VHH binders against c9jj37. Designs and how they scored, part 1

Scores and structures below are computed, not measured.

Target 1, 291 residues: c9jj37
Amino acid sequence: MEPLGLVVHGKAEPFSAALRSLVNNPRYSDVCFVVGQERQEVFAHRCLLACRCNFFQRLLGTEPGPGVPSPVVLSTVPTEAFLAVLEFLYTNSVKLYRHSVLEVLTAAVEYGLEELRELCLQFVVKVLDVDLVCEALQVAVTFGLGQLQERCVAFIEAHSQEALRTRGFLELSAAALLPLLRSDKLCVDEAELVRAARSWARVGAAVLERPVAEVAAPVVKELRLALLAPAELSALEEQNRQEPLIPVEQIVEAWKCHALRRGDEARGAPCRRRRGTLPREHHRFLDLSFK
Structure headers, positions and changes below count from the first letter of each chain, unless a header shows other numbers; antibody chains aren't numbered by Kabat.
ipSAE, averaged over its two directions, is called F for ESMFold2-Fast, E for ESMFold2 and O for OpenDDE. V2 adds 0.75 times the mean of E and O to 0.25 times the DockQ between the complexes of E and O.
[cut] stands for letters that were removed.

## First folded at step 1 (VHH)

Design ac1a (framework vhh_6qgx_2)
Fold by ESMFold2-Fast, scan of step 1:
Structure ac1a (fold): chain B 291 residues (1-291), chain A 124 residues (1-124)
Amino acid sequence: as target 1 above (291 residues)
Amino acid sequence: QVQLVESGGGLVQAGGSLRLSCAASGFTFSSYAMAWFRRAPGKEREFVAAISGSGGSTFYTDSVKGRFTISRDHAKNTVSLQMNSLRPEDTAVYYCAADYEWGSDFYEDAYDYWGQGTRVTVSA
């Protein structure tokens, strides 16, 4: 009988090094990309990209017409992340860095590179810290990466006060901020959370060129104003007159909870406390139970 | 007149289970949130778990979530803490506490009534 064939392998590193030498090498290149806002020219090889990645197969599948081909413009991917993608496609290995891994993860998701995506996710969870977690949460929410979202939310719940003071927090979308504002495990007092939400809305308003109140509208309903002491509610009303953030009606509802000495359980959770909620005398008169 | 009496403490091996109970008297039990706190040797008291007056809501510190379960029995005026998958770091004196407010690490001082404590020792 014929013996079974055996797969035997040469040394991986010399093989990978040879292929890595082709990354961004104009010699033997047959496609040119212009990537990122800096419009960096990157040289590549159609056969390697197309056989390793369906996204590039589709992108490069049309035969160039007779004449000088125009560069392929990919303005939204940073050069460093694109080069990391090419390294992975050419060598099946990539060097990941904390400062660029979220951009590499984004590209892996957008280009349908499942193995690279998983490698980036494993790296992100290992290097997750206060400075990275909100940016990681944004990527997770944007692309529906449930496992990463759960880990980021849990990290922020454990390190709430520090995380809410980061630039990454200020840059969160409303969709990414919403799960945090709904969390009973958030270890931050409601007065501090209101201040954080105002800072978030101010940054968003400046970037989007929209009023602060419009930027805040999707998330302010989740702020538990009934937890604030009378003096804090009065201060919030004055701030709200100068810089509108919260509907006046929502502040009125909080005052009603104080006056009636009970929350309206039928309407939901405006008076539920969080792990970080500091005690106030009026809390004794509110139903702080979760529905 | 208000009394909280803990029971169920003892020695247990790592990975084992233990059930703590707290008998409450002298106040309207259903109107008060009940909580468990613990104090390890040489450390300050920390929050473990809480349950609302109605029993409809429960709250746990992260280190015990999924391992400990708090419950209450209105007929017996008792609150219980079922502790599973015990670890050596769970070794502490466990205290029962009552208040109108929810317990957390930030709310220790808000609790009006405290028991004397029951000792739990988890061996490695």
Scores: ipSAE 0.000, ipTM 0.085, lowest interface PAE 22.9, mean pLDDT 82

Design ac2a (framework vhh_7d4b_2)
Fold by ESMFold2-Fast, scan of step 1:
Structure ac2a (fold): chain B 291 residues (1-291), chain A 123 residues (1-123)
Amino acid sequence: as target 1 above (291 residues)
Amino acid sequence: QVQLVESGGGVVQPGRSLRLSCAASGFTFSSYAMGWYRQAPGKQRELVASISGSGGSTNYADSVKGRFTISRDNSKNTMYLQMNSLKPEDTAVYYCARDEFWDSSGYDEFDYWGQGTQVTVSS
C-alpha cells in the first residue's frame, strides 16, 4: 500500500490565483472597509483576515452581528497600502513599489504582520535613494526598526548634501533628526547644516503652530557652531535677531572658542569636525578630531 | 548680492588639462574658505578641493589628489582649479561654492553656488 504519512501538494499557481481573485471582490465578501482620506470602499472576507492577522481578529471580533454588514472605517491607511496588505494575507505574496512601500511597511508594523514587515524592510534597503531615505528614517525611528535606522543614517552620511534638501528631511521628527546631527560622518559643512536646521524648524513651527526657536530647542545643541568662521558667526547672529533659532548663549560659547583660540573650552560635540567640514583658518587652533 | 561666476569649462580629450576660474563678489573674499564641488548627472555634489581664506591650506578629494591644484588670488577675488591628466570620470558640472546663512529659502537653496561650468572628458 501507501508509504507512511506522505505530504503531497496541488499546483501552487491556480490556488494562489483563486485566492487573489477574492481581494476587493464583493462576491462572497462579508465585510466592507472604508479606507484612507479617499474614503475608498474595500471588500474583504472576515475568516481570511482573522486567521491570518491578529489585528483583524481583534478588530472584527468587536463588530456587530454576523448577518449584518458593518462598515469599518480605517481613515489613516492609504488605499494602495491596504490593498497590498490584503494581497499578502490572501496569497502570502505581494507586489511592492518604491512609491508605496513605506506605507505598506507602516501597515505591516501596525497590524503585527512580521513576515510582511521583513519583506518590506528588504525591499526598502534595495530601493533606498536620496528621495526615500529621510522618510524611511522617520518610519524606522517611529517603530524602533534599528537595522533600517542604521542603514538610513549610513546612506544620509554618504549623501548628506542632497538628502538635507528633501521634503522628507523637513518632515523629520526631532527624535529622527538627532542621530544625524550627532554624526561625525555627515558629509556636509556646519554652515549648511545650520541652514538645514533652520528650514526644518520653520516647517515644524508652521505645522505645530509653535515658535521656530521652541521647535528647534531639542536639536540645536548638536550644531557645532565653533566650526564656523567669525564672519559666519556674525551673519548667524544677525539672522538670529530677525528669526530666533539658536540660544544666544550657544553663539557666545562659539565666540569664546575663537577668543581663546582653543576648542577644549567647549568640549564635546560642538567642537568636533565632521567629514564634510570645510577648512577655515581658525581650525588650526582647535583640537579637531573624528573617526 | 553674493555672486559666484565660474568659467573655463569645456570638452576635452582624456589626459589633457583645463583651468577653471571663479570670480566672487558681494562679500569679503579673504574671510571665507572656498571650494570646488562637482556633480555628475544623477549623483550628489561632492567636494573636489578646498582652500583656506589666506590660501595657506588646501585639501583635495582622493580621486583628484596629485592631478588637481586649487589656488586663489584674494586681490582679484578669484579662485582657480588647475585640472591635469583629466579622466572620463571627471566629467561633471563644476561649482564654485561659499556658504551663506541668508539664503535659507526652503527646499532647494541651502548655500551660495555659482551657476556651474560643464567639464566633459571624452573616452
Scores: ipSAE 0.000, ipTM 0.098, lowest interface PAE 22.4, mean pLDDT 81

Design ac2b (framework vhh_3k1k_2)
Fold by ESMFold2-Fast, scan of step 1:
Structure ac2b (fold): chain B 291 residues (1-291), chain A 123 residues (1-123)
Amino acid sequence: as target 1 above (291 residues)
Amino acid sequence: QVQLVESGGALVQPGGSLRLSCAASGFTFSSYAMRWYRQAPGKEREWVAGISGSGGSTSYEDSVKGRFTISRDDARNTVYLQMNSLKPEDTAVYYCARDEFWDSSGYDEFDYWGQGTQVTVSS
């Protein structure tokens, strides 16, 4: 038989509490960060950061330079998220909050903290709601987090009308908005979706300092204008004359669908219904459902 | 009216394989995530596996990961659970459920459970 070695452990809580007390503690600190737009000073310990995180190992180096080191500026991470990262690195545990978890997730991805990233993803899924989902979708698209992206898209498909009215929706990139506009499962009527797209383009135009039509160009092709009734299409033309959003040619193609009483397969006219599409008389000629 | 009907349960020897099916009706199947649960005698129902509405994402309980595979056929409104390397502890009634989410989030009450199919792993 082989003699057994036995691993024994001290109490976890006092050990973790002692290390947690070092977070943002100037006593014994050997590095100072200036964090976020508020330029908050955060004190930390090089050895703990470097041994736990390759990002900090590269950032801080293996030996302190001679003299008094200048503060390390990390302007894009909010203070609360940075402190959460430090707590995790020092104690291997962190308290997550709904209001800050997306920023903690962002920091975990940027710093290569795979376990913290996974913990944040699990938490986001559990607290996902109408107000959070579009911001979560943007983070998922930005960092290629496919499972979170699919989860957010599914949530928005089920809660479309509410989600489209959020600030998070208005701040989506074109890349994040495209999967939503391509979805047959989106539970919203096309007239409402056109209004949502216009609001989105207006916000983007103001932020990017570009014309509304230019901002909308990558996404408007996905709008299924042939689903709109003649009166709605006329109203859209009038709005489009006052504030250009959609190419005139796309509106013309929708009118051709009405005139010909059929889809335009040769030109790829978007006539397919969504889960939230309200019935209209002319739909009889597009999908034969309203005979 | 939403209906879910499980099938494929049987008596299987340890190390054997079995495929379960769940046929759905009364809703737009492709718009929902589908989940498999199981309940052994005297225990609470536990989540086993899930698949997203698009079918691009799957998730599994740790004890079945690598042995079970969830898949779906939206044209047939059916979700499947392929079970390989079955163990006696896999003995349970297996249920399918409709949800927005496919992974293990906390227990939720579902109005849209199937009737269940019995899987027994024994020599």
Scores: ipSAE 0.000, ipTM 0.228, lowest interface PAE 16.3, mean pLDDT 82

Design ac3a (framework vhh_6qgx_2)
Fold by ESMFold2-Fast, scan of step 1:
Structure ac3a (fold): chain B 291 residues (1-291), chain A 123 residues (1-123)
Amino acid sequence: as target 1 above (291 residues)
Amino acid sequence: QVQLVESGGGLVQAGGSLRLSCAASGFTFSSYAMAWFRRAPGKEREFVAAISGSGGSTFYTDSVKGRFTISRDHAKNTVSLQMNSLRPEDTAVYYCAAEDLFYDEYSTDYDYWGQGTRVTVSA
């Protein structure tokens, strides 16, 4: 047996600090990026990016050539998130902040940085709150991050009232909103949920330049209108005439439950109560959940 | 054992105000939705107002909407009903009720009921 070699290490901090000094340093750079909407120039080193990240290896190649424009434009990544990615690639460490971690997570996923992705996920879970949770849910749904999605849904189920009133909620995609509207564990009353869905559809309609009813179509069938009292249905019907949100037939099915005072007429409509559903007199006549 | 004790009832003139209180014990107060029901002479018990376990959601029957306000105080394990602009038709025995929403079991027959407090509104 040959004698084993001995690995010896220098001090980590001076080594890390020296490499950090190369981040966005034009004096030693061999590639220039233009990042974000503000088109900020960021200077970097091809060899460090390529050896640390397969995305940059493919983007930059083994030598300057076709497919590597000068500068390299990355318009969709915010400058702060891109600089965090560079810091991680150069030093194997990064400082994460609540205000930017979702953008850093997005970049880590898109660039295939599995270690940075995991560090960001751990940080997001630790700092998860009412203001962050819907934005985190959207990132989880967009990139198929199942564990983060489950954590965000559970948080929203426990803090439904506050979460539904955030900007993040209003900006959710239909795909991210749908699991919430299907949840029996939402601690919010159906009248409030209908109002939240209308606000969500209004914001989506403005962004997508589509009618409110069309934006709402994928999710409104999950609204349990049979749980609403007659006065609430009357108000909804009046508002629906002014600003269409819900198909008229869905409101008619809810009215049939009241007119017939029988749970049988709610058979084709969602009538199962949620954790936050407040009792109403007519609930005696609905087909109730088993649990 | 779950116990609900109502207080604050009495005689008041039409247009006046009363505040009812319900003191709860024997359960995790924040896990239960709380409601007020009333029973007028010669009539069946009717729903008045409800508040979710967190206190974030409230619901009122149409006849009291805008006049009555339900609230809860987790530090004191109390639910309250502030009744303003009282009318003779509001004369009834008012009952506090609790329902466990965390187990996703639904009933219009609430799990627990208080003994009631009498409210009389003179014309």
Scores: ipSAE 0.000, ipTM 0.098, lowest interface PAE 22.6, mean pLDDT 81

Design ac4a (framework vhh_6qgx_2)
Fold by ESMFold2-Fast, scan of step 1:
Structure ac4a (fold): chain B 291 residues (1-291), chain A 127 residues (1-127)
Amino acid sequence: as target 1 above (291 residues)
Amino acid sequence: QVQLVESGGGLVQAGGSLRLSCAASGFTFSSYAMAWFRRAPGKEREFVAAISGSGGSTFYTDSVKGRFTISRDHAKNTVSLQMNSLRPEDTAVYYCAASPSDWEEYLTYFEGDYDYWGQGTRVTVSA
């Protein structure tokens, strides 16, 4: 029997190019957005947005005409990310850049654009570097993107010293920092990690207008102070008197590990070595096993 | 390879002035907080002054506030300490130090936060 219908396609490139020309083009536009902190006007087409994206369908309604506020304010998305979303909705293709991909990924997640989300995730993984990885980890934790989280943690484990010195690291939430501080694979010495945690807490304290110790409270128990030499613990006690970061009881516990050597009381957190832990004389007497 | 090299130390009369310089190499200079510490004979090392990576923030110990000025030159990768109205109690070996942080506004006076240290330059102030 001969076929009753055959799907045939025109040339993709001219079709996509024509639709791309409508992005942020006031010709035939029927909605104006004011986007980001810079309050940039962006012109768009209700039918294209609503047909391609349930978020815009709900935001704009399903019928053309009056009733939509003008302009529609979207203050939380940067202009470049919004334009990338529009390009994808209009053409089913988008140019992704290292400097903006995390913002595009954020918009894709928030607007429910599953295919754009997946394309952004693939791109982020390919372009991960020291400067991007902590910001990518924060996005992964914020939106529950488990595979991206695992890849970011693995990258930071391999490039720990450089990653801990980035602005992205200092801006991590406690929830995003915790998996790093729990990692035995972190290639950083505990003395450097304590300094990194203090810097992180200082930045958070300034932003949140809270005491340093209060900002640090959710994460400091993961610091393995028993790994520090007596001179380092003494210095930490002095710093802690001037700028409280760690409960005094936690420092006392570390001193007990020095005094008791290997024993039941010295076993457990916080004495396990990390990949980057530098040898110290007292380490001979501690349980430095990995799990 | 990280290297800090101090210069400008010497002998000066009380009330005089001296300028210390520290040449930094082997790291991203603008991303590190820089500080001067000093160690007087028979004393422990003490904080003197710090400047943020951006150069926008400075902090001084009370005993030198108003007399000493810390500055940095990103083009030359140098941090300087201008010491005015010097007193005999300012006699010490002065050390340049760098604190690792990619946060441009980071500023600290804790010795333990500084990973890189120069070998020091001697300043002697005659009574």
Scores: ipSAE 0.000, ipTM 0.114, lowest interface PAE 22.7, mean pLDDT 83

Design ba1a (framework vhh_3k1k_2)
Fold by ESMFold2-Fast, scan of step 1:
Structure ba1a (fold): chain B 291 residues (1-291), chain A 122 residues (1-122)
Amino acid sequence: as target 1 above (291 residues)
Amino acid sequence: QVQLVESGGALVQPGGSLRLSCAASGFTFSSYAMRWYRQAPGKEREWVAGISGSGGSTSYEDSVKGRFTISRDDARNTVYLQMNSLKPEDTAVYYCARKYWGSKTYSPFDYWGQGTQVTVSS
């Protein structure tokens, strides 16, 4: 009988290569973007962008008048990320790199490219390492990407000491740092956490031109000072006199735990140990329960 | 890993010239805007100059306009800062940076070099 209609396909490689050749090609372009703070020009095709992406459809919705349209300014996207977005829209494929995937992810989220966002998320979790994880956590917190946030926190919990020494850690927002400081699973000693928090606050203070104590204020209550030995508390107290980081009252509460020779859950988190907490003699007096 | 290594810092006389270099690795250099910042003792880091990934656009802080020139060599993954007519107030540690997303002052995606000291003194 009569056969059903059959969809047949040409070779994928030559087709994708031909469309990829149109990316940033001024000879065929009908729109010029100026991307990033330094105003890099990127040439593109209105019809391809509009049919593939609602963001561009809305952005480019006015008909081009006679003559050359004015450039479209997208000041917040880096050139490499924008070119990756164009490659994806033109070819339905993109080459992702560890060094740029977070910027491509950011662009995908901002432009509403759900499939590219998901592909970037899958790539990020596969390439997570000590150097990338804090930057990935910041992106997750910034855009409310809950699953990525959980994956990043779990990675940092497993690789805490190395992660806390990265530039990415020093650049975390208070909102991104808080989940880490609240974790009982951090494999790092509290003395090292206090040092890391001070370094974090110093970098923030220098960049934001605010006092160290002011930058640290949203996060320092999560530091479990009662876990520190008397000599460590004494050293912290002296350092705090020279460079205020922690409210004096919080240090006093830690000393009360030593004076009473026992912890008390009614005093809160300061008495609970973390996975990386090194044993100290006074810990036998504290309730170090994770529950 | 993204790495930026500055070089060329020196002691120079007022009115002198100096060329700073920044060698980049670990990313597709030609796709990124590159920037120079400086930090004088007791001051925050100040933006000095920027260059687009294409090299077609450059920008400068007002106090250095006409005296400093930023340029790049994408084949060598290097960005340069040519400093002319140097003044004592140009004394600072100069940092090369790859900045993510525009004018954010604190970003986890910013990459910085270790800096190179420029001292302008008689």
Scores: ipSAE 0.000, ipTM 0.196, lowest interface PAE 15.5, mean pLDDT 81

Design ba1b (framework vhh_8ghr_2)
Fold by ESMFold2-Fast, scan of step 1:
Structure ba1b (fold): chain B 291 residues (1-291), chain A 123 residues (1-123)
Amino acid sequence: as target 1 above (291 residues)
Amino acid sequence: EVQLVESGGGLVQPGGSLRLSCAASGFTFSSYSYIGWVRRAPGKGEELVARISGSGGSTSYADSVKGRFTISADISKNTAYLQMNSLRVEDTAVYYCARKYWGSKTYSPFDYWGQGTLVTVSS
């Protein structure tokens, strides 16, 4: 059993270096992209893009006709992320940075670049920190990246107070916020979590041009109001009167836990303790332990 | 500049079918992260029914419509479609076409919205 011929390989490094020199190089370029909000011109080569990426194959194949080309506008991808995609398509390698990796990951998913997606995921996990984690969680939830979602949730559980104060937290979708609000491992007291949820809902209301209560509706039932002391519930009622966040009925159920001195008899009002839950006197009368 | 125009809505009987169209202008459909169909009905709130990647390769559906609705895109016509089969009374809603850049820089599920098209399922 002897094969015919023998495959031999040249050195990868000089081959990749030569192709890298063509990235954003007008030499032999046959397409010009206008990229990002800055409208930066980026020169590229149709054959390299189309043979390596089905997205570009479809995009470039639908042009009106040959002759004088018009620039292809890609206004929603940042220039830096687009250049990273080109580097990868030309050389099968890419230089990743913390400040742009989520945008490169987003482009990799959109363009169907599975290997670049995996490389970005490995890098994101390595550089994960308080300022990046909520943005990474949103990307994970948006694209159904379960392993990244689990890593981000675990990081937020370990660094809850800091993470909840980030801009990234305020920009989370309801779908991305829900796993956090359902977590028993979240190291934050419920009073602080209610304040964080209100801030989140305010930002969402302003951006979506919808009432605070409507934005909060999908997530507010996960707040464990029965854990709050009477003074905290009273303060919440006053805030709720000024700026509705939580249905009055949910606050009433929490008050029933105090009146009955038994959380379960308040028809299952949430009373399970979180890792960051501070002790309160009425907790002695709630079933905070598993049965 | 960016505009999304829906069409194809109307009155249909239960079990019937409708095809909604979303014509995009001011951008190339294939250059954006995804197009979604969102419906709003009195008392039922706002539901993302279906979405398709700007590359046309990835689709997802709400559990309430899986197996009945199909989202597609024609990149050459810069138009997205929602094929709705086996329509039920509970599918009655205003259907909006919306686009989203996948980045997390804004707390918004979508950047731009169409005007909406009414779908009424009744006898």
Scores: ipSAE 0.007, ipTM 0.188, lowest interface PAE 10.2, mean pLDDT 80

